# VH-VL binders against o27280, part 98

Target 1, 266 residues: o27280
Amino acid sequence: MDSMNVPEVLEIKRIVEESESVKTFIFSWDFRREVRPGQFVMVWDFRDEKPMSVSLIDPVRSEIGISIRRVGEFTDRVHGLSEGDLLGIRGPYGRGFELMGRDILLVGGGIGMAPLAALADEATARGMRVDALVAARTADELLFLDRLEAAGVNISTCTDDGSCGFKGFAHERLLTLEENHDMAAVCGPEPMMFQVMRILDERDVPAQLSLERYMKCAVGICGQCCLDDTGFRVCAEGPVFWSQELSRVREFGRYRRDPAGRRVPW
Key: E = the ipSAE of ESMFold2; O = the ipSAE of OpenDDE; V2 = 0.75 times the mean of E and O plus 0.25 times the DockQ between their complexes.

## First folded at step 3 (VH-VL)

Design t10 (framework fv_marstacimab)
Fold by ESMFold2-Fast, scan of step 3:
Formats: C-alpha cells, structure tokens, sequence
Structure t10 (fold): chain C 266 residues (1-266), chain A 118 residues (1-118), chain B 112 residues (1-112)
C-alpha cells in the first residue's frame, strides 16, 4: 500500500490523439502492481497533481494508458508534452468495476468512455457479450469507437446535435435499445448517469457508476470527497459504486460540491 | 441453431381471449429482448409488443395497449402474449422474433394464425 | 398513413437493378435511428436482409445493399433473379410513438 503512494517518474512512450481535446498517454507498467478498469492514478507534472482514470490496461505489452481531456492549466501543460518526456505516476487508487454474468452494457459520455474502454477490453477477453452506448455533444467528441469495434463490441451512438447516430441524450437513446444485460457500467456527466441509472433500475439491471468528479482528493486527505448521505469517500470507497448505493444519495444527479464543500445545483 | 416455435393460435370470437407461446432454443434466452410482430392477411408487418431480457420492461403498440400483456419465463425459455378483448382487426399471423440490441429482428418463428370472427 | 412510406410495388427484368425507397421524418430516420430491411418470400416468415442501414447478415448476397441519407433510406437490388420476387419491408424506430418500432407498408417486387 505504502509503495503505491510514492510517485514513479515514467517516460511517455506514446501519445495517441483521440480528439481535438483528448489524448491518451501510454507508459510501461510493472503489473506486479495490479491495475483494474475503473481505477485511477495521480498524474504529477512536477508542479501539480491530478487524478486521471486508466483507459488502457495491456499486460501483454506491459503498458497502461491514461486519457486526459484538455480543461485547464494542468491539462494544457500535459497536452504540451511529447513522447520521451517524463510524468510522475502514483497509484492505482480506488475500487474498479466488478464483472458479473455474461452480457454487459456500457454507457459512456465524453471522457467517461475512458475507464469503460479498459472495461470493454477485459470483458471481451473474458468472452462476455458487450453492448456500448457512446454519447457526446458532437460526433468529433465520440471516443474509442475504433477500439470498441476492434474488440467486437456492439456500438450505438448518440450526439446532442445529431451529427452521429441518435439525435439526443444517452438516456433517450437507451429507452429505444433492447435490455439484454446481466449488469451495466456507466461513466459520464452526473446528470446523464442519474437518468441512465433510473432506467436501468426500472429494468432490474444492476449498474455500477463511476464518479470521476470527486477524485480531486485521491487519498482521502480532503473530506470533500464524501458523498452526502452515505459518508463514502469516493477516492477510498469509490470511484465505482453500485446503483443501489447511489439511489439513496439525495445529491447524486442534483447537486455538486464547490471547493468549500457547499451544495451547488448542476 | 436458433429456433423459435409459436403455438396457441386459433379461432376466437370478438371480445374473447387467447394466449400465445413461443418456445426458444439454441441461444441464451435471457440475454435477448423478444418481440411479437403481426401480419394481417394480405397486409404488412406491424410491431405489437416487446419485452426486455430480464422481463423488467415491456413495450406495446398503441393499438394493443391495455388489452395485450407480454411476459416471459426465462427458466423455461418461453415467451408469452396474453390477448384480451380481441377485435376483428387483431386477425393476423403472429410472429415471435428475437430482438437485437439495435432493435432489429434477427430470427423469426414460422408464425401462428389468430382469427377473430363470429 | 404509414409512418415510413414505401412504394407499394416495383418491377424489373432478370439482370436489372431496382431500388426500393423508405421515406421517414425527423422523429425516426431523420433523428438518426437505423433502418433495417426484411425479405418475405410468398408463404414464409420474414427474413433479415439488411441491418444498421448498410450491413448484410451472413448468407445475404452482395447484390443487396442498403443506404441512408437524411430522412430516407433505400434498398438496392442488382442483377435481379427470379427468386428475388418477394415483399420487402423497411423498419426503424419512431421517438414520437412512445417506444414504437415502425415498419414501412411493404413493397411487392415482381420479376418480369
């Protein structure tokens, strides 16, 4: 446990440009430290440290990938790096997704497809049947479609603007798709996840949801990582939660927390 | 080999009831949504009802809402359609169809004829 | 009226090309919903011919092809053969009809 809290300085082996705003950074990884889909690492640029979900887990090549969306100063600096440059990585942290049954549904929005892409790889390697609903604002923001297709995943898409697939939101598209699944995994904007969870609950599909927004206090140092009614610390007990756990949390899908821990509407 | 076999069709009077069954084999039944699609003599295809793999969600065409009930027994690999308050316009061949994630019908049974007549 | 509109009949001679249209609206094909096609030979159950706008199931010859643009879809059959004489149905989903899968009215193909 102690050794996972010490950053390793790793060389960026490859950079994959996923979109105008998303890049995947690939590193050699010693799999004596197990990494599971749904877990995250702390990425350190020698000035700031931020949590990032693991999007590629490849024991055959001894590599992990970390997908980063450009949203501020830290991510802008990291996007400016080149192959051969160094980043500090510590972790992994959090509990990952649990696979059960034979048929799984993935529902991802935007960068939320990153941990789900890693999960899709594991599920298909286990011989599971995988269906994915991939949602974004526009076609250019749909992520990992080539990886999912190569893995044999059945893909449906939706975009807010109708530029690819169904015109509308993930939960609207989900209502038109058949329910065939022993479980679901969901990751994306919290309002999307809340609507999707409600539909899956009505269909008696157990779902796991990843709450990436709470990862800023990765080791439980900051109490702001707690969910309101349950007292769960996302970095210690999440980021992946079962829908049964989240359905009783009044703030899920309705409120967020500011830096002072105050409730703020979405 | 995927097989779907419908049964339970026949002649029934207006206002009567009938229960259709579809026996499925050759695939993991619980992993697929199932549908009923009908075709009146000499007419086109009309989707009637669908049920999710778990049975947790059911869907109905407006023409049959409140009269028909779709159900399934995953332990017996069997799909059902309970038809109540039957009308002459319900006369059709009823097909059992396996429904893909994307909503198309990849395998169909041979159909069972339902005739609603006095 | 049918939500998806198909011509009631088309005809062609052996070796010729025919195209069957399927016209929808902004609540179905125009909303990005996929179009699927079924072939129904006389006295038989329908068979899946094209799914997801352009894809052929195993065993369907490449003489059959699907396309989609805007609010409409088309099924093209090249090199017509006598055994292609059948009814053809398009199918999609309509968001305005409370979760309804919708079929076109069907097109009777006659091979002359």
Amino acid sequence: as target 1 above (266 residues)
Amino acid sequence: EVQLLESGGGLVQPGGSLRLSCAASGFTFRSYAMSWVRQAPGKGLEWVSAISGSGGKTYYADSVKGRFTISRDNSKNTLYLQMNSLRAEDTAVYYCARTSYYGYFDYWGQGTMVTVSS
Amino acid sequence: QSVLTQPPSVSGAPGQRVTISCTGSSSNIGAGYDVHWYQQLPGTAPKLLIYGNTNRPSGVPDRFSGSKSGTSASLAITGLQAEDEADYYCQSYDSSLSGSKVFGGGTKLTVL
Scores: ipSAE 0.008, ipTM 0.512, lowest interface PAE 9.4, mean pLDDT 85

Design t11 (framework fv_marstacimab; at its last look DockQ between E and O 0.01; V2 from the best seeds 0.00; counts 0 for: pae E 17.7 > 2, placed apart)
Fold by ESMFold2-Fast, scan of step 3:
Structure t11 (fold): chain C 266 residues (1-266), chain A 118 residues (1-118), chain B 112 residues (1-112)
Amino acid sequence: as target 1 above (266 residues)
Amino acid sequence: EVQLLESGGGLVQPGGSLRLSCAASGFTFRNYAMSWVRQAPGKGLEWVSAISGSGGKTYYADSVKGRFTISRDNSKNTLYLQMNSLRAEDTAVYYCARTSYYGSFDYWGQGTMVTVSS
Amino acid sequence: QSVLTQPPSVSGAPGQRVTISCTGSSSNIGAGYDVHWYQQLPGTAPKLLIYGNTNRPSGVPDRFSGSKSGTSASLAITGLQAEDEADYYCQSYDSSLSGSKVFGGGTKLTVL
């Protein structure tokens, strides 16, 4: 049996409250089922199943963590759970981030820092130098700063309102940071990722970007995971793409598709 | 161990030219922006010029625009500053400095003295 | 206007606490750009003392600390020692100058 396609009922070992709207749920994990940063799992509350990025991969403790932002009925129910309660987990799915070089840049916006936090752990464990640009609308929406700091990551922050770090957007802050990197990994709102990608392209820094907007299409019946001009399926070929792959996608950074497949501008 | 070693300073007449060099070792040179910072005798620090890690972007203080050219050779781990149309007010110790992710100058050379005088 | 303003001199007695201010504007420190601090001993090149507002490089004692609020930053030195006598410079970035690093005028610390 393909155990990766059947939900396994797991006990919530620990819950970390990352912010008023974000919690990380930690489970014991059998690492015979390998998990890489940038991959996602399907989380089942015995009513609905939703895709969530893996934010902690800890083979020493035999644990994974899944960070969930409260945005609707499903996530409200999950946020109401306690340590000892059960959730179904299926996966992992998708293409994860690929590490290369010695010096890497992470650029994360809001909950997009979740998969990047897992990547930071792996990169620092390999002895790589990690610089992170952490962006949010306000200081209380900045995520994983303590965890990144503990791992030895060099952190720069920016907030739209100026409540922490640089006042402005991620791409505006990035223009003032002149250090080149061997690669970058980017995850956050698509307009932010598009602007960041253009700057990294000018610097000749290869970038990997995570397109989480289509992760809800993880099950095979959903045709909405296709990108215009390429036919990439996010759940099978993504959610992580190299910037050179996205440069040919007219949709990226300009419009998205709702559940009915209709174009919606950013 | 990060090391930066400057050379090329000296005495030059007003209107003359000099080329400064900075030999870098102990880090991946191409991954760091580099800067020149000067200090006139008895005065404070003044940023002069910066170059991106790839060499694709250069920046200059208004006081040196059009006269100075910053460049780098990543295959030789060397930074350069070509100084033309030198003026008495360009007299200073010129430091080579590595620019960190945060925009600080985390390592400095020992400096090379440029004197513009007749 | 890109000027970062420091007092030209400060003084303290051995063992005391002294603070050096760095006052900027909305185009630099007030915009959230990081503030860095350098120590220059007589006859030597500057040395990075504090980076990213509050961080110490390896080898810098915890007697040195940085802070930032609004349009200003401060370097605090506790337990003053004779060897702390030096010039101190703050440095940031000014957005109105398009990619320009800016230094304060420098502060001469005298340990009395």
Scores: ipSAE 0.454, ipTM 0.763, lowest interface PAE 3.2, mean pLDDT 87
Fold by ESMFold2, look of step 5:
Structure t11 (fold): chain C 266 residues (1-266), chain A 118 residues (1-118), chain B 112 residues (1-112)
Amino acid sequence: as target 1 above (266 residues)
Amino acid sequence: EVQLLESGGGLVQPGGSLRLSCAASGFTFRNYAMSWVRQAPGKGLEWVSAISGSGGKTYYADSVKGRFTISRDNSKNTLYLQMNSLRAEDTAVYYCARTSYYGSFDYWGQGTMVTVSS
Amino acid sequence: QSVLTQPPSVSGAPGQRVTISCTGSSSNIGAGYDVHWYQQLPGTAPKLLIYGNTNRPSGVPDRFSGSKSGTSASLAITGLQAEDEADYYCQSYDSSLSGSKVFGGGTKLTVL
């Protein structure tokens, strides 16, 4: 273990409650270890380890933030922690987003908005025009709206139940937006990303999509994060892929795999 | 081969100061959080302080807060412990330890003895 | 006055099985934090024996095993050998107050 494969134990500096089910955990970070939007870290609670996207990259305060949705035993345990408690962090890992052009569209569903919030901060700092389509099931689950607005991002919202903004799915809202972006960045539930990717491909908008798969090693050794048709390792060749790369992958948007590798419906 | 070599221990009067060093080799030092762990004569192990791989975050046991300062120089592969306002109860062997998976300490130095005595 | 409680001593004959307990509370082991074990031979630095409750580093014999349940952890040593005579420490994290790494008080293992 000569590389950055060993977790660094860091104190939770602050906890931000983003919603009933999502918290952002903020840590001090020395930015000589560079972190790029779209990269992930492995978060270790001294019992298990899970990949999490970085949602805040703040060199001025020397801080990073990770946003974690409560979905199971690991995330329940992490959500029970307090400021001053310790977590292991290893990374960053993976391929981050590349920015191009002057006008970028962000499409985020649920917790998928976390890496896009970090990207939005970088894009606005470069002087790009940023439009964000923020999707959730309900209004209470729309993430980072105040932060995005403060950064000067043009926000469109959609909710499955219509409680805020457009009633419907992200891809349905996308059809109502202007077709004038130089690129797009997409992260969220895989079925949403598949539908959004199809629309963006038809519009010839270069798109980058961030995938999440089961991970254990985070450096490509264990094979747990592979995609069917390509042998791509999400932790090594991703998690951010161009839409052309994903168009070759039959499983994308169609099914998922459990930890044993079995195909299961979305 | 991973090696951790402590130095800087010795005899010091109460209220005095010492600076411990730990020279690291055989691994990429900047990638690892490091700790100091001490052991008083005939007693058990006590965690003293930790520092992140970058050096940006430090942690201290309550017994040493405000008196000890942990630091590192990643260009020299060296961990430090500045000990001020030393007391008799600080008498111990001080170990340099590398933090590894799950927060364990996978490599330890040989230790350096600090004796605080009038 | 260790946060983690270990028996002060344990003994066994060669070839026997012994266990060393490590008892914590709801703020450490009971909160789900991992337990690590160290062996300290007389006059030497500690050596990592078990990490993450059950994992054995390379070079540690199979006769050492760890487990965790509730607020307690256990180190088992089977096929006891004279070379196993040492002090053994458990270690975890305690989230009470400001949080800290914590060791047990240590257990002296004597091989009869």
Scores: ipSAE 0.000, ipTM 0.402, lowest interface PAE 17.7, mean pLDDT 83
Fold by OpenDDE, second read of step 4:
Structure t11 (fold): chain C 266 residues (1-266), chain A 118 residues (1-118), chain B 112 residues (1-112)
Amino acid sequence: as target 1 above (266 residues)
Amino acid sequence: EVQLLESGGGLVQPGGSLRLSCAASGFTFRNYAMSWVRQAPGKGLEWVSAISGSGGKTYYADSVKGRFTISRDNSKNTLYLQMNSLRAEDTAVYYCARTSYYGSFDYWGQGTMVTVSS
Amino acid sequence: QSVLTQPPSVSGAPGQRVTISCTGSSSNIGAGYDVHWYQQLPGTAPKLLIYGNTNRPSGVPDRFSGSKSGTSASLAITGLQAEDEADYYCQSYDSSLSGSKVFGGGTKLTVL
């Protein structure tokens, strides 16, 4: 096995409070190891291990960032850590986003904005026009707005309660926005992504979508993240998929597998 | 630099027809929805019609529905407005406008004058 | 007559602050659709001034600002200058008109 599969113990260099429930943990990174937006790493707190998307890639400062939402026991422990504390990081894994064209649309929901924020940085650095639709339940859950603005991203926001931007869901807002893009990158709740993909397909906008599934090995061996019918492994063939690939995945937008392998609806 | 240049305006009798063109340059034409907006002399702006980037979807104001047809040729970077059954109230400067991500009109042509008079 | 309502005219002296209102309804501004503003100098085509309620395109001075609340929007101009004399239009989207783009009636701004 590649040495990359052994967790490297890294010191938390900096912690950024993104919201009440989201923190970004920043680590020094040796960029001889390539990392791309859309890829994930396995984070090990010496008790448990979870996949997390890379949300910051900074070759200048030799840093990467991992944004983590507090949602359970593991993330609760991680959120209790301080700068200078240690975490195990192995990776990166998976297929990241591919940039093409001149104009790109980013559609993100909640913590799904994490990989898209990294993609936005790369796209803007390449001189691409970047439009982003940032969705959340409430205004205080909108992520990375200042960072995106600073990068030159055109932002449209929507919230379920209307506390910021368009009142409604991302796909509803998208219907009122124009089709001015060569490609789209989407990440967020799967029901959102499903609806967004439908609209983008109707508009003939090539789209890449990042899926979230229960992962254990991250190397395509255990099969815990396999998608029905196709056999796609989210950790190996994904997590980023083209819309054409997802069109073949029956469970997409409908259900997922829990840790016990049971089908659970979204 | 984004440029939009309208042509085809002129004098026409009521019931007549005109075809407007808008030549676009300086951007990837097919990626943008395009609109026609008109302004009667001494009056305000009125949205007339819009077409999606691919040309698959068209939209019309009620005032022109059934009489005007918007189209585009992406291979020629050209927007068109076929105006039939013209009325005196159609007299206006017709602007070609690019539609932005937000739904605004971020670039405008200089307009072409259409006069419907007997 | 116009779906969006603007005052026909506003005026101010150089250096003053003026505001132009744009009043809509539950089917446009109140529905959460963005409001955009345009400046039209005499004898010229309109120019995008504000997009997405509050954003300024490149080249637009920060003297111009937009806001939106409820069913209405507002354009504010601070440090009024002679060259600001123009017609100003708000624009939005109306879901009750089969997805039509809609303009306000326009406001003539006179610099005294």
Scores: ipSAE 0.470, ipTM 0.807, lowest interface PAE 1.3, mean pLDDT 94
ESMFold2 (binder alone), look of step 5: mean pLDDT 93; pTM 0.950
OpenDDE, look of step 5: ipSAE 0.444; ipTM 0.800

Design t12 (framework fv_marstacimab)
Fold by ESMFold2-Fast, scan of step 3:
Structure t12 (fold): chain C 266 residues (1-266), chain A 118 residues (1-118), chain B 112 residues (1-112)
Amino acid sequence: as target 1 above (266 residues)
Amino acid sequence: EVQLLESGGGLVQPGGSLRLSCAASGFTFRSYGMSWVRQAPGKGLEWVSAISGSGGKTYYADSVKGRFTISRDNSKNTLYLQMNSLRAEDTAVYYCARTSYYGSFDYWGQGTMVTVSS
Amino acid sequence: QSVLTQPPSVSGAPGQRVTISCTGSSSNIGAGYDVHWYQQLPGTAPKLLIYGNTNRPSGVPDRFSGSKSGTSASLAITGLQAEDEADYYCQSYDSSLSGSKVFGGGTKLTVL
């Protein structure tokens, strides 16, 4: 159906186990409805719906992939599904990443690598040189390294605990990497993204950052994805923002809001 | 148990063509990037080509670009390397390898020998 | 020739320690890209020995260890055994080659 705001019921064609807590669900997709890296879809299990980033965009095979981390009741139910089972998919929604220049830096933390894996595929297909800094708390949370390598991406890793690659945080690793990028795309925990943005601003590298935690309202009706200082609605104006836009948002990287709307430090 | 089994190697004349196959088992084939790595007799390892898990992206070393084509059939769990315009310097053992975490090759096949001579 | 430089040969006696170096540049190891190591026994396929600079796959003895500093990486083998006689290869990525996978030239280890 072409009906707006109505999920299309799709069969799970294939499930890829990315880690103990992350799975990628692959569906046949009609690319008359375009999907761009950085966009998200609403996933409906016939009881609840949640926003999920698109992690695979494959027009040759007519497939999309949606990577889901197990974090609560909804995602636990979805992780229990098998090939042949059905899910409702609505979208895509949001602004995708824009590609500029010849050399791009990707900085991803944990599940934040999901939309960046799709972006890496597009960037390399355009002939761009792609460097990826893949960061996680532990080696088991490093995602999509095989896809990035197969795509011809230059990979650097870091883990907080030192279980793979550089021992330390993404911003600490970034300080040791080459500075010659035309743009960057960043997705991961907000404290990581804030520190990375500071370094990229100092290097005069324009960056796009994805704020996935604010994807609660896909069509902007409820206003829950509004950022305090700017009034930006993530689902309508994001989830991808340029670093210049985020530099004016006081809450970015400093605090989030609980269900009651109170400020909670990261 | 992960297994990779190459086939299709043999003798071929310069300018000829040959297609290598790699049968994969013991893992979810579609989920992994795959590569071909070659080794000339008495020489070191040289990466030849890579393909993404979906097959949507392919990559080639400059030495084979335009002559070799990597492909895969995920329904058959099989990786292919179509080699055209073969030269004496393409003589090597060709290994099928699985691309793993951290950019490494965690499993390798036993290799198949390609000899280009007249 | 090779983007990553290894000594062509190293040797040691049983029970001794040997170190195999892998020297790169600012475009590969010096840029922070991970180094992997492979062991190739005579007449066999390469086997992954170390990945991500320091990690061992299941089944690799702890007498094999990897390290990385600056533009170089090293493979250390302690308590040498006759069965360690093999060719050893380092592998990384080179940014000047736009994501190309690169191998070192290989090192023949002789156990005297």
Scores: ipSAE 0.006, ipTM 0.412, lowest interface PAE 15.5, mean pLDDT 83

Design t13 (framework fv_marstacimab)
Fold by OpenDDE, second read of step 4:
Formats: sequence, structure tokens, C-alpha cells
Structure t13 (fold): chain C 266 residues (1-266), chain A 118 residues (1-118), chain B 112 residues (1-112)
Amino acid sequence: as target 1 above (266 residues)
Amino acid sequence: EVQLLESGGGLVQPGGSLRLSCAASGFTFRSYYMSWVRQAPGKGLEWVSAISGSGGKTYYADSVKGRFTISRDNSKNTLYLQMNSLRAEDTAVYYCARTSYYGSFDYWGQGTMVTVSS
Amino acid sequence: QSVLTQPPSVSGAPGQRVTISCTGSSSNIGAGYDVHWYQQLPGTAPKLLIYGNTNRPSGVPDRFSGSKSGTSASLAITGLQAEDEADYYCQSYDSSLSGSKVFGGGTKLTVL
């Protein structure tokens, strides 16, 4: 295996509290190792290992950020860490987003905004016009709003309870917007992404979507993240897929497989 | 800099036809819905028609359905409005407007005057 | 007459606060569609003033603000200035009119 597959022990340089349940952990990064928005790293707390999307890529400060939502035992432990503590990081892995055109639409839900925030930074740095639809259940779960705004991103918010922005789901809000962007990048709950993709397809907007699956090896060997019918490995062929690719994936938006390989509905 | 420039307005008799053009520059034309909005002398704004970026979807106000046709040539960055069976009530300044991400009209041309009179 | 209802005119003295209302229905503002505002100075094309209910485009002073509640929206102008004398239009989308963009009847603002 390549040396990149050996976790590098890194010190947490800084921690940003994004919300009550989300923290961004910032590390020094040697950019001789290229990292792209949409790629992920394997985070090792010396007990367990989980894939996490890169949410910050800062070549100027030589830093990367990983945003982690508190959702279980592993993330509970990680959220208990402080600046100066150590984590193992290996990667980056997977296929990241591709940027094309002049105008880009970002549609994100919850923690799905993590990779999109990184993409927004790159897109704006390239002089692209970036619109973002940021969705969450409630206002306090909306992520990266200040960061996106500071970057010059045009933001539309959507919340299930209407506490901020449009009351409803992301795909419902999208239907009220009337721009045909050159491309779209989507990340969030899979049912959301499924609906958003359909709308974008109807509008002839090329779309890339980042999938989340149970991932163990990150190197396309174990098969835990394989998608039905296609054999796509989310860690190798993804996690970013074009809508045309996902149209071939039967399980997309319908079900996923648990760690035991059983089908479970979304 | 975004620019929209309307042309083709003029005097026409009732029942006549005109074709308006709007030359767009300073942005990726095909990425935006475009609309025509008109304003009769001394009156308010009235949305007339809209067309999707690709041109695949068109929309019309009830007042112009069956008489007006909106189209676009993305290779020329030009929006068109073919107006047939013109009526006196169609007399107005016709504005070309770009539709923003939010669905607003974020840029407007200076307009072209259409006068329908016998 | 117009799908969205505005007062025909409002007036205020320099430095005062004025408000322009835009009343819609369940098929437009009440349906969750955004409200936008335009300023039209005499003899000029309309200019986008507020978009997405509350957002100001670049170059629009912060003394202009928009709000939306229920089936109505409002444009507020604080610190009224002489150059604010213009026509103001609200605009939204109406799902009952086969997807039509709709404007208010316009409000003439006079600075006294």
C-alpha cells in the first residue's frame, strides 16, 4: 500500500464550533499532497476510524478543516478533544467535485454543506458566481452561513420549521428559484439529493452529488460501500457522482446497506 | 458588467406585428431565465413573458398568450419577442430583464417603446 | 386590478421612516414565494432594490429594508432622502396563474 494509506498523526490546530452538534477540526497540511473539495479523509482516534469530508482547504495558511457532526460514539469522543490533541488522518480519498462553467449552484443539507463549503471557496477563488441553497431542520442547524456570505456566495436558506428562510424542503425551495446554472453540486440527506437531482435534470443542469455510505477501507477493497447494480464503490468511484451515473444506481434515494450488508430504508 | 439592450420598437397599426430583440452581454446568457416586462405610459409594470436558459420552457401572461412568442439564441446572446396581432393596449415600453437566482429581475435594459395606433 | 396590492401613494418628510405595503394571497406571497422590490426613478428603468424578501443588492443603502409575513410584504425606508422620490413595485410569483410573475400596482413615494 502507498504511504498515503498510513495514518499521519496530526495535532488539532484549531477547533471551530459551527453549531451545537458540528465542529470543524483544523490541521496543518502539506499541500504537496493535493486535496480537492468532495474528497474525504479517514479520521482515526486510535480506537476507531471514520470517513469525513474535507470542509476547508486553505493553501495560504497550509490548513485543512474537517467538519464532524456529533452522531455517535466515535464522534462523541472526537468532540471531546481539544486543541493540541492528536488524531490520525489518512487520505485524501475518493473523487472530488469538478468545477465547470461560470455559474454554480450548491445545494446542501445539514452536514452535507461541509464539502460544499470547500467547493464554494474554490469556485469563488476562480471567479465563479456561486449560489447556495442551504437547508436544515431548524435555523440553528444551518451551517457555514457566515463563511459563505463572506466569500461572496448568494445564499438561500431553507428550514423544515420555517425558523429561517423558506419553510419546507430543499427541493421545494429549488422549485421557486429560476436560474439554470452551468453546474450544480449537491450534498445532504439522500432523499433530499434524490429530489433535487430530479429537478436539476429536468432543468438540464449538470449535477454532481456526494453520497454517504458505510465505508471501511476507503481504498475500494472491502466492498462495504458498493452500490447495487453498478458495483460503484463510493470510496473509489465516488463519493462524488454525476447525476447520469446515479441514474443507474437503483438504491439511490431509496435504501442503503448497513454494516451487516442489509438493506435499510432511508 | 451586465448589459441589456432592447431594440425593434416602433409605431405599428393594430393587427400588425413587431419583433423585439435584446442583446445581452457581461454574463453567461444561457444560464439565466430571461423575461420581457412592459409598462404602459403612466402605468405600472406588467410581466409579459419568460423563457428558460435553454429555451425549452416558455411562459406567457394571459394577456399575450397566442399572440406573442418569446425565443432566444444563446449563440448570439440575444432574446426575442415576436409580437403578432398587436392591440392598442399593447402600447408600452418593453423591458428586457434577467431573472436572478431568487427569481427577481436583477438587471433591466433601458427599454424600447412600442406604440400601437391607427 | 393587480394581483399584489400596494397603496397608490405614500409620502414623508426628509429623515422620516416610510413603509410601503404589498398585500398578496395564498397563491403567491402566502404560498411561500419570495417578494422582490423595485425602485423606478422618473424616466428610468426599474432597479432591483430588495430581493428574496430581505436582501439588498450591492449599492443599495441599508436604510432600505424588506420584510415578509403571511400573505403580505413590506418595504421600509428610514432616513428618507429627496432622491428616494420614485415609484416602488413589489413583485412575486403566483402559482394560480400558470406560473406567472406578478407585480404590485406600484406606489408613488413623494418626499415632502
Scores: ipSAE 0.232, ipTM 0.736, lowest interface PAE 2.6, mean pLDDT 93
Fold by ESMFold2-Fast, scan of step 3:
Structure t13 (fold): chain C 266 residues (1-266), chain A 118 residues (1-118), chain B 112 residues (1-112)
Amino acid sequence: as target 1 above (266 residues)
Amino acid sequence: EVQLLESGGGLVQPGGSLRLSCAASGFTFRSYYMSWVRQAPGKGLEWVSAISGSGGKTYYADSVKGRFTISRDNSKNTLYLQMNSLRAEDTAVYYCARTSYYGSFDYWGQGTMVTVSS
Amino acid sequence: QSVLTQPPSVSGAPGQRVTISCTGSSSNIGAGYDVHWYQQLPGTAPKLLIYGNTNRPSGVPDRFSGSKSGTSASLAITGLQAEDEADYYCQSYDSSLSGSKVFGGGTKLTVL
């Protein structure tokens, strides 16, 4: 196995503009280092290193893609790069999604569609039926619709403002969709994921949820990311967790922590 | 282009059986729920049955439950409706339709006529 | 009769606006389920006209629009043309009917 702990400097082969705020950076990849949907890599711009989910896994073309939303100084610098420029990539890290059953539901919010797009490719390649509920605040933030459609995925959209598809939140939309599934995979803002998880639990659909804030647990820094705050500490490698694991975490979907460790409501 | 083509309709006596087929092309057939919708002469649309993309889940209108069986062969991109114990009120044009994840019928075949004589 | 109620007919002159109502109950439209609309020209299969309450498929003119409020939905057709003469059906889902998709009785639009 090749070492995953030292960043490999890779050339940006292609950049796809997914939206005004999201770009997918595509690199040649040696698949002797296996990559699975739901895993992430550490992206190094030679100043800072940040975790990013893998959004494209293409062994036939020997390529991976990493989708990055513009939200701060690091991502601003990366968005300023061009094809031919270099980035350091370390990984992959974390546990990926597990596929089970024949009929799969994906529920994604905003950039949370990135790891789910990679999962959709794998599920459809295995001959599974895939439905996707793609949610965003506005139509401009709906991601990967063309990729999902090309993969044979059935898509329903919703936006908070009603600018595309159902007007409302993902969980409100899910309540009005009749079709049931053998499993679900969910990625997006924690409040959305919490509400979706509750509905899927009521329907007895096992769900896997990907939590960006727990990516550091997957690289071995677990003491800061304890999942159970009832006095019984449960620390599990992320970013992907089964809904049964998350149902025990009182702060999931209710609170987050600032850099000082203080609880901040969503 | 998405295409759906029904066949197998015809004249049948009450109590008889017919098997309808729908040949699908232009999309990933296994990825979609498929439905049968019927329309009696001069009457409105009535949903009859639906089947999941994998074939693992089936749904029926109360009027046909126990008499009709929906199935699919994903290797042949073909949807079927086995109709048993046919009644005069089953006389209709039967449409094959693709079901979107919105729950709408986004593509329809041309229909095949089933006549149950009395 | 039908769990979704439509007027049996509606008429208008070219260039006018008409609306077709679709009235449901708490087990279908009132429960939040989407309403879809279909146009059926004489002698042809139905065609999807509006899906998910308000969305138009590619190729459907913006003269057609859908809306939903409470237990009912409406299809609006502006700038009526002779080619719009057809039967129109609403469709939703009814939770009380074992997961059944349900259609309205249909509305015949006559363009004079």
Scores: ipSAE 0.116, ipTM 0.628, lowest interface PAE 4.5, mean pLDDT 86

